VHH binders against q9yez8. Designs and how they scored, part 6

Target 1, 342 residues: q9yez8
Amino acid sequence: MVEARGGLDPRRLFKAYYSLSPPVEEPRDIAYREFAFQLFDGDVYVRHIGFDSMEELLSYMAREAPKNAYYSVARYSLPTARSMEEKGWLGSELMFDIDVDSLEGCGEVLGDSCLSRGYKQAVRLVEALYRDFGVPSTLYFTGNRGFHVLADCGWCRRLGREERREIARYFTLEGLRLELIIPRPGRRGVRPAPPSPDDPGLRGWIARAALERGVDLSAVHEAIEDLLDDVRVAIDVKVTQDISRLARIVGSLNGKAGLLVARLGLEGFHPGDWLSPFRGEVEFRASARLEESRILGRTVSLEPGRVYSMPAHIAVLLQLKGYGAVAGGEVVVRAAAGWRPL

## First folded at step 17 (VHH)

Design X4
Fold by OpenDDE, look of step 19:
Structure X4 (fold): chain B 342 residues (1-342), chain A 124 residues (1-124)
Amino acid sequence: as target 1 above (342 residues)
Amino acid sequence: EVQLVESGGGLVQPGGSLRLSCAASGFTFSKYAMGWFRQAPGQEREFVAVISWSGDYTDYSDSAKGRFTISRDNAKNTVYLQMNSLKPEDTGVYFCAAKRTYMLYTSPSEYNYWGQGTQVTVSS
């Protein structure tokens, strides 16, 4: 239990959580991963850390109580080497990052609607990876405004920057030539067959999008831009092409929102208190205006200078995002809260 | 109102260089792929170059490859065409075109907005 006297210290909250032996997921081949941590003190990033076991990692996290915790998607022969060359790259998982900021109409507020939209795209990405590439992947909520999709396969691991970029491009559709996917009728009256939902690759996805919108498959060209909007996945290509990218440790807290990095299924995503380890009812003093928004399943609005009673998981999120501070009450930290095993 | 205004055209000797600019207004520039097309007298408008919305992807006609470079500045709502090693065959009116898309199109019919064009003449 953490008492809020004159403001809630985020470090103290995080320390409490990590001291409870939280359900942190062990990265595969942990001894070959680089770990990085952002600490509350000076917002300093500590990199090139290695652990031989999950126990060591958990001990470190309990001791240091990081604001953010990361591990490399790459495996290295010497993860603690300071230079990338000396690390000895052995391969990297394929990583995709979907940030709701890339979605139209989504601002800085962590709104449920934007998260839902992001989730839908992430699900489509997972499905496409499997259907089109034969690659299974895992979906994670980043604990703030994004989703990560990680794919681990033998041939995936060996991909270089350019190959990874091309895979990313398949999802973003940027720079692709549509006429190669769906040819237009030629001058001599030859009409290409319309796309079918059973077609492989993007052609099939376009067809499925058409059907979902009630667009005739023979008229796909007339609505192609709208359909492509449905097919496109807004991933950060820079993340995907980077073989040395860091991913968030599953079960860790995101320092921007105080929410859990959580593994998600494909059945749906409903933001709520399960994404936070913080419980209790607290008083929150707003310092900034927040328009009415649905956050973690609750309607929230804020006026500067006013004090609100609210759940701790909302209050901590709002504080971390700079909307005010917890002015009173007690926050209970539970390590088991928010973890939904697949 | 959507406007595309080309500039930078002129008379140049064979082997010379020109840089065309196209200033865009009236639409969200960063959401549009931009293309350059050209039309010689008595000929059909032909594809020269295209650039994706972010500028990360480009494509060129066979004639333009290795000599022309398309680029864009989204902060300035401007697309450019650097033309080097110009040939008499490059003579024509150059048009800037825009299409709201993530993809690349080479057909003129795919583009929604067009400029008035700028004359490029390559002659000794």
Scores: ipSAE 0.567, ipTM 0.796, lowest interface PAE 0.6, mean pLDDT 92
Fold by OpenDDE, fold request of step 22:
Structure X4 (fold): chain B 342 residues (1-342), chain A 124 residues (1-124)
Amino acid sequence: as target 1 above (342 residues)
Amino acid sequence: EVQLVESGGGLVQPGGSLRLSCAASGFTFSKYAMGWFRQAPGQEREFVAVISWSGDYTDYSDSAKGRFTISRDNAKNTVYLQMNSLKPEDTGVYFCAAKRTYMLYTSPSEYNYWGQGTQVTVSS
């Protein structure tokens, strides 16, 4: 329990959480991963850290209480080496990052609608990886405004930057030639068959998008740009192409929102208090205006200078986002908030 | 009002170079793929080069490949065509075109907006 009298220090909250030995997912081949941490003290990044066991990792997290915690998508022979050459790259998981900031109209603090849209795209990505590439993947919420998808297949690990970029391009659609996917009738009057939802690859996705919009499959060219908007997944190509990218430790807290990095299923995503280890009712003093928004299943609006009573999981989020500060009450920190690693 | 204004054309000797510019206005430039096309006298308009909305991806005609470079500056709403090693066969009116899309198109009919063109003449 953390008392909010005189203000709430996020470091104290995070320390309380990590001191409880929370459920954290062990990275595969932990001894071969580089770990990195952003600490509250000066927002300094500590890199090139290695752990031989989950116990060591948890001990470190309990001691240091990081604002953000990461591990490398890459496996290294010597992960603590400072240079990439010395690290000895052994392969990297394929990583995709979907940030709701890339979605049109998603400028709010952490709106449920935007998260839902991001989630939908992430699910599509997972489905496409499996259907089109034969690659199983893992989806998780980043604890803030994004979703990560990780694929750890044998051939995936060996992909270089350019190959990863090409895979990313399959989802972003940028620079692709539509004529290669859905040919138009040629000068000689030959009409290609319209796309079918059973077609492989992007052709099938376009057909499915057409059906969802009520567009005739023979008329997809007339609505092609709208359909492509539906098919496109807004991933960050820079993340995907980077073999040395850092991923968030599952079960850790995101320092920007105070929410859990959580593995998700494909059945749906309903943001709520289960994404936060912080419980209780607190007083929150707003310092900035927030238009009416749905955040973690609650309608929230703020006026500067006003004090609100609200749940701790909302208050902590709002504080970390710079909308004010917890001014009173007690925050109960739980190791098990309703989410557990698989 | 949508406008595409080409510039940089002129007379050049074989083996010479030109840099064409196309200034765009009246639409969200960063959402559009930009293309260069050319039309020789008595010929149909033909594809030269195209660049994606971000500038990260490009495509060229076989004739242009290795000699021409398309680029863009989204902050300036401008697309460029650097033409090197020019040949008499490159003579024609060069047009800038725009299409709102993520993808690349080589057919003139796919593009929504067109400039008035700039004359390029390669002659000894």
Scores: ipSAE 0.818, ipTM 0.923, lowest interface PAE 0.5, mean pLDDT 93
Fold by ESMFold2, look of step 17:
Structure X4 (fold): chain B 342 residues (1-342), chain A 124 residues (1-124)
Amino acid sequence: as target 1 above (342 residues)
Amino acid sequence: EVQLVESGGGLVQPGGSLRLSCAASGFTFSKYAMGWFRQAPGQEREFVAVISWSGDYTDYSDSAKGRFTISRDNAKNTVYLQMNSLKPEDTGVYFCAAKRTYMLYTSPSEYNYWGQGTQVTVSS
């Protein structure tokens, strides 16, 4: 539906997507949320926007074709007010952010393996929130190189910065003292009880990790580095403590990669064309070298100056990432792009 | 090779202040928790203060609380101990130590790397 001769215009692609009744999910309590968008024109952020209905939100997105689209984790009595005090804060969801490029060895790596590692940490987080806090949560792919976990519960909504930071520490483990959680056995006198899988919190979690590895519960300190790696989640604490944080609108496109913000299940994550509304075969002129990589389930390599035939969803991603430009072919835009976690 | 080099020790009167520094090299400093320990003559090395790898979390011995402040500058690969209201009981050799962890540990046996120490003497 979009010709690519003479270059690919991301604005036209996003416009086409948002004009096709995209499968955007309605944010809960939409009338209480602040919306924010990054637009292609001028790369400007517009904030303090409110909508009374999903129809209004969809009309805005079809008209403006935003590069990035957000809504507040907070509920406000007056979400369009310009100052936080005037907005009338009613409470915020808990939000956790896993940036895949922050994982060790994943800096600038453009590939599926680092996404798989981030996904595993995000699943761990969702499971632990329910198991240890009784809090159901939802897992999202951010449409680029990250995952968000959102949790909304009655006692969560009014938590302040300090309480949210303490919850985040449970997952990062930073600054905790292991001997207060699992005291070492003494050589003489009284010996502390070993951890049990029935123990609350991190103590029980470490015990369960030990049992899975076949580690004797009385000897967890001997395997402690591996056990801590099994329970730790590398989230950005500053995101979690921020009550005014913005979340991405599910079903919107991420402007950095042209991929859908997608709700995920816990059964697996296998990146592929289902994360993209873009279809077709195009010719892509590379301007940068890419060593052989698995990208969205396909093996890709690039040499500068060469032209490659490739699927549109890969070419759009590579162009937005700065590896070159689409030089020919057609891009078909489909509103029914996949929402299929595996 | 990993090196931890303490400096800033010296002779001080009771009630005085000193600022210790520990310059680190040979490892990725921001991946390590750092601690200060001290040893008086004829005694075992004892915990004074620790700081997490980001610098955001600290802990202190009972004797150091309220008087000492541990801090770090990851851009300079340096950890500091500001010691105020010094007492004769604070006299000893002060060592910095490093452990690759995001947690805090207060036992000297947990730490893998040690400096050579800097003498702090508080005259009674």
Scores: ipSAE 0.465, ipTM 0.799, lowest interface PAE 1.6, mean pLDDT 89
Fold by OpenDDE, fold request of step 22:
Structure X4 (fold): chain B 342 residues (1-342), chain A 124 residues (1-124)
Amino acid sequence: as target 1 above (342 residues)
Amino acid sequence: EVQLVESGGGLVQPGGSLRLSCAASGFTFSKYAMGWFRQAPGQEREFVAVISWSGDYTDYSDSAKGRFTISRDNAKNTVYLQMNSLKPEDTGVYFCAAKRTYMLYTSPSEYNYWGQGTQVTVSS
């Protein structure tokens, strides 16, 4: 329990959470991973940290109470080495980052609508990886405004920067030639068959998009740009191509929103209090205006100078986002408030 | 109103260089692939180069490869065509074209907006 005596220190909240030995997912081959942490006392990342066991990692997190916690998608022979050359790269998981900031109209704090849109794209990505590449992957909520998809297949691990970039293009569609996917009738009178939803790759996805929009499959070219908007996944190519990228530790808290990094299924995503370890009703003093938005399943609106009674999971989020501060009440911190690693 | 205005054309000797510019206005430039096309007298308009919306991907005609470079500055709403080692066969009116798309297209019919063109003459 953390008492708000004129305000809540996020560090104290995070410390309370990590002190409870929360369920944190162990990175595969933990001893080969580099870990990095951002602490509350500074904007500097502590990098090149290694752990031989989950126990050591959890102990460190309990002690240091990091604002943000990361591990490398790469496996290294010597993860604690300061230079990349000395680390000895052994391979990297394939990582995709979908940030709702990349979506049009998603400038709000943490709107459910934007998260839902991001989630939908992430699901599309997971499905495409499996269907088109034969690669199983895992989907995570980043605890803020994004989703991570990680694939750890044998051939995936060996991919270099350029190969990863090419895979990314499959999803971003940038620079691809549509004519190679959906040929147009040639001069010699041969009319290609229209795309089918059963077709492999992008052709099939375009066909599916057409059907969903009620576009005739023979008229796909007439609506192609709209269809491509549906097919496109707004991943950050820079993340995917980076073999040394850091991913968030699953079960850790995101310092920007105070929400959990959580593994997600494909059946749906409904943001709510289960994404936060913080419980209770608190008084929140708004310092900035927030237009009416649905956040974690609740409609929220703020006017500067006003004090609101609200659930702690929302208040903490709003505070971390700079909309005000918890002014009173008690926050109960729980280690397992609804999400557990599988 | 959508406008594409080409500039930089002129008379140059074989082996010379020109840099064409196309200034765009009236639309969200950063969402459009930009292409350069050319038309010689009595010939059809032909593809020269194309660049994706971000500038990260480019494509060239066989004749342009190795000699021409397409680039863009989204902050300036401008696309460029650096032409080196020019040949008499490169003579023609060069057009800038725009298409709202993620992809690259080489067919003129795919593009929605066109400039007025700028004359390039390569002659000794």
Scores: ipSAE 0.822, ipTM 0.924, lowest interface PAE 0.5, mean pLDDT 93

Design X4
Fold by OpenDDE, look of step 17:
Structure X4 (fold): chain B 342 residues (1-342), chain A 124 residues (1-124)
Amino acid sequence: as target 1 above (342 residues)
Amino acid sequence: EVQLVESGGGLVQPGGSLRLSCAASGFTFSKYAMGWFRQAPGQEREFVAVISWSGDYTDYSDSAKGRFTISRDNAKNTVYLQMNSLKPEDTGVYFCAAKRTYMLYTSPSEYNYWGQGTQVTVSS
């Protein structure tokens, strides 16, 4: 329990959480991973950290209470080395990053609608990786405004920057030739067969998109741009092509929103209090205006100077986003809150 | 109103170079693939080069490969065609075209907007 009298220090909240031995997921081959942490103190970013065990990692997190916690998608022979050459790259997971900021109409506030849209794209990505590439992957909420998809397979690990970029291109569609995917009828009256949802690759996805929109499969060309919008996944290509990219530690907190990095299923995503370890009812003093928005399943609006009673998981999020500060009440920190049993 | 305005055409000798520009207005340029096409007298309009919305991907006709370079500046809403080692067969009106898409297209019929064209003449 953290008292909010006189204000809540985010570091105190985070420290409380990490001190409870939270269910942090162990990165595979932990001893070969580089770890990085952003600390509250001075907003310092510490890199090139290594741990030999989960216990050491948890101990460090409990002690330092990082604002953000990361591990490398890459495995290294010497992860604590500063140079890439010295680190000795052994391979990297394939990582995809979907940020809702890339979605049209999604502003600064962490709105449920934007998260939902991002989630849908992430699900599409996971399904496509499996269907089209034969690669199982795991979907994570980043604890703020995005989703990560991680794929760990033998051939994936060995991919270089360019190969990863090409995989990313499959999802972004940039620079691809539609004529090769869905040919148009030629001059001699030969009409190619329409795409089928059972077709492999993008052709199948386009067909499925057509069906979802009620577009006749023979008329796909007339609605192709709209269909492509449905098929396209707005991933950050720079993230995917980077063999040394850092991923957020699952079970850690995102310092921008105070929410959990959480593994998600494909059955749906409903933002709520389960994404936060913070519980209780608190007084929140708003310092900025917030238009009516749905945040973590709650309708929220703020006027500067007003004091609101609200749940701690919302208040902490709003505070971290710069909309005000918790002015009173008690926050209960739960390490197992919202974590779905594996 | 959507406008594409080509410039930079002219008369050059074989082996010479030209740089064409196409200034775009009236639409969100950064969301559009841009293409260059050309039309010689009595011939159909043919594909020359295309560039994706970000500029990261390009494609060329066989005749243009190795000699022409398409580029774009999204901040200036302009697409360029650097033409080197020009040949008499490169003579024609060069058109700038735009299509809102992630992908690349080589067929003229795929493009939504067209410029008025700029004359390129390669002659000794």
Scores: ipSAE 0.756, ipTM 0.889, lowest interface PAE 0.5, mean pLDDT 93
Fold by ESMFold2, fold request of step 22:
Structure X4 (fold): chain B 342 residues (1-342), chain A 124 residues (1-124)
Amino acid sequence: as target 1 above (342 residues)
Amino acid sequence: EVQLVESGGGLVQPGGSLRLSCAASGFTFSKYAMGWFRQAPGQEREFVAVISWSGDYTDYSDSAKGRFTISRDNAKNTVYLQMNSLKPEDTGVYFCAAKRTYMLYTSPSEYNYWGQGTQVTVSS
């Protein structure tokens, strides 16, 4: 239990969470991973940390109560070494990042609708990785404004930067020449065959998207912009290229929103209190205006200077986002909250 | 209102260099692929170079490869064509073009917006 008078100290909330048997998932091959943390004390970023077991990781997190917690997508023979040359790179997972703030109309908006749009993009990516590359992957909510997709397979681990860039380009479509994939019919001469849903790669994907929209396959170019929007995934290619990228520890808290990094299924994503270990009713003093928004399944609006009674999980999020501070009440911290609905 | 304004054309000797600029306004520059095309008298407009909306991907005509470099500065809303080792065959009016896309297109018919052009003349 954390007393809220005079504003909450997020460090105390995180400390309580990590001390209560948090549902943190063990990273695969934990002894080969570099760990990194942002700590509340001095707001420092600590790297080159290694653990031989899950017990060591959990003990560290309970002791330090990190603001943000990460592990490398890379496996290293000596993950605690300070330089990449000394670490001994053994291979890296494929990581894809969907930043909700990069979606059209979402960069200045705090609300669930943009999360839903990002989720749809992430599901599309997971499905296409399996369908087109034969690669199963895992979808995670980052605990704030984004989604990660991680894939680990034998041939994936050894890919270099340029191969990873080419995989990412398949999804962003950037720099691809559509005329080489689906040639235009032209006004005279040879008429190229229309795409078929049985065609490999992007050509087949566009054809399937056309059929779903009721678009005639011979008229694909008339609707091409809509069809490309149906297949494109707005990932950050630089993240996917980076063999040294850090992923968030699943079940850890994101310091920007106080929400869990959560493993997700493909059947839907409905933000709610299940993304938070924080419970209770608190008084929240607003210091900034928030236009009516749906946040974690609740409609919220704020006027500067007013005090509101609200659930703790929303108040913690709003405080971390800079909209005000908790002024009273008590916050209950529950270790049993997870990425799945209770 | 959309405007594309080319500059930097002129007269140059064979083997010389020119740098063309195209200043864009009236649209969100970072959502557009940009291209350079050229037209000699009595000829159709032909592809020279294209650059994706982020600047990360480019393509060139066979005659431009190895001699010309397309680049862009999204903070200045400007696309450039550095032309080195110029030949008399490069003579023509050079046009800047824009298309709202993340893909690359090399056909002039795909582009929505065009500049007025700048004359490049390579002569001994």
Scores: ipSAE 0.436, ipTM 0.784, lowest interface PAE 2.0, mean pLDDT 89
Fold by ESMFold2, fold request of step 22:
Structure X4 (fold): chain B 342 residues (1-342), chain A 124 residues (1-124)
Amino acid sequence: as target 1 above (342 residues)
Amino acid sequence: EVQLVESGGGLVQPGGSLRLSCAASGFTFSKYAMGWFRQAPGQEREFVAVISWSGDYTDYSDSAKGRFTISRDNAKNTVYLQMNSLKPEDTGVYFCAAKRTYMLYTSPSEYNYWGQGTQVTVSS
């Protein structure tokens, strides 16, 4: 579809996307979920919405063209009720949030390298949930600068806030005493047994990280800060302990970047145009400086006042981030279900 | 420049209480684990209490357990040590220390930044 000539209104783009049979994944047990949306009109945030079917959800999103779209990690017997007592909480999935901006050196940068670092942490979280807890989980890109991991299992659903915080601590490593996990040599030079890759829990993860780096297992303390950073997952503990937390609808657009919320495999994450339904070549007038950065697989730099020819998916992202505006050309919204990434 | 400034020390009778404060500046306080250590005359600096960067996890020396409470206020960049039921053996200079970590460490050699200390004297 050919939509705009020299102008870019995010609501029109999102409306077009949601009107064209978007590849949105049906949330599991849709009738038990509370839905919430942020709308473009007045930045209105609406909640306590429920749907009995995927058809109802898709119809709502096509009509409202939400800026952001969410569903609860909780299952409720009456998800549209206004009070928690009336909702009838049935249990919640475990949700883990990795915000790339929380990673060392990533808080102010716009670019792909920090996404790669966040992805690696998210993959390790998925692997550790399975290896250490026996819990399968699913990895999602949030459509901006983050990753979510969702895990659903019988014993998980009824966990309270404190149990969920304890699970999160296992991954953040916060408050653990390293010397109890990997003791240092004693005062008279007694050497404790080194960690083994077969050890359970954190001790095993440290040993495996050491082997990957070629670090001698008897000398892990010499590289311990790097090993701990390899093993730690920088999740937002408040997200994990919140039983009423909202997750993003897979296949919806994130209003901050115009990118798809995407299910990911564990084999790699290579940001590119596949994260966007927007196509075409446009002219983009920069209003802010951007030092050379790799964005969605493309090298981009901007000087204020300059006009650049660029792919639409990058221009939409840059405009939503406040770096300028589309000044010419047309944005085509892909009308195909085949745009769904792995 | 990193700065740790202790306050709240003084002279107290056995069984009394003191509250120490340590104001931190020059670093992102919420990225640091904090600790209190003490040094009696002629002795090495010893672990008293430590607290994780969020404040959610603490640990105490055997002599401090049940009597002392470490806490922090990340909005004020301050760590505290509430000392109750003080004994003459608690006499010494109390130091605030910081380490950029999510872990807890009880050895003074692991800490990167130190305050100048505040004197606590429990009379006999």
Scores: ipSAE 0.439, ipTM 0.800, lowest interface PAE 1.7, mean pLDDT 88
Fold by ESMFold2, fold request of step 22:
Structure X4 (fold): chain B 342 residues (1-342), chain A 124 residues (1-124)
Amino acid sequence: as target 1 above (342 residues)
Amino acid sequence: EVQLVESGGGLVQPGGSLRLSCAASGFTFSKYAMGWFRQAPGQEREFVAVISWSGDYTDYSDSAKGRFTISRDNAKNTVYLQMNSLKPEDTGVYFCAAKRTYMLYTSPSEYNYWGQGTQVTVSS
């Protein structure tokens, strides 16, 4: 239990969470991973940390109460070494990053609708990895304004930087030549077959997008720009290329929003209190204006200088985003806040 | 108004080099694929080189491959064509073109915006 009297220290909330049997998921092959943490004081990361067991990881997090907590997508023979050469790289998972702020009209906008748009792109990515590459993957909410997709398969682990870049290119579509995928009919010969929803790869995805829009498959070129935008996934290629990239520890808190890093299913994403381990009713003193927005399933608006009664999970988010501070009430911390749709 | 302004053309001897530049304005340059096209006397405008909106992906005509290099500087809103080992067959007017896309297109008919062109003449 944390009492809020005239102010709220996020470090104390995070410490309470990590001390109360947090539902943190064990990274696979934990002894092979480099861990890194950002503590509340300073902007420097503490890196080159290793753990032999989940118990060691949980003990560290309870003691240090990190603002952000990470593990490497790479497996290393000596993860605590300071250089890549000394670490002994054994392979890396494929990681894809969808940053909601990169979507049209979503830059730094607080609101559930932008998260829903990012989620839909992430689901397309998961489905395409499976359908086109035979690669199962896992979808995560990053605890703020993004989604990660991680794939761990035997052949995936050994891919180099260039192969990872080419996989990312498949989803961003950058630099692909459409005429090599869907040839145009010409007056010089036999008309090419239209794409079919059962075609492999991008050709099949274009056909399926056309069917969803009611576009005749023989006329896809007439709507091709819209169809390509439907199929494209706006991932950050630099993340996917980086074999040493850090992923967030599932079940840890994101220091920017106070929300859980959560494993997600593919059947829907409805932000709500389940993304937070914080409960209670608090008084929140606004210091910035917020136009009416839907935040974690609730309609919220703020005017500077006013005090609002609101649920703790929203107040913590708003404080971390710089909209004000908790001024009174009680924040209850629990281990299970409805945080994952299994 | 969208403008594409080519420069760097001129007269050069066979085996010589030229660097063409195309300064772009009036649109968000980093959202556009860019291309260089040329037109010899009595010929249709033909593909020379194209580059994706980030600069990471390029494609070249058979005649340009190995001799020409397309590049771009998104901070300066400029696309370039480095032309080496020039031949008399390279003589023509070179046009810069732009299309709002993340893909590459090699047909002139796909491009929305065009420059005025710059003359390249390769002769003794």
Scores: ipSAE 0.444, ipTM 0.792, lowest interface PAE 2.0, mean pLDDT 88

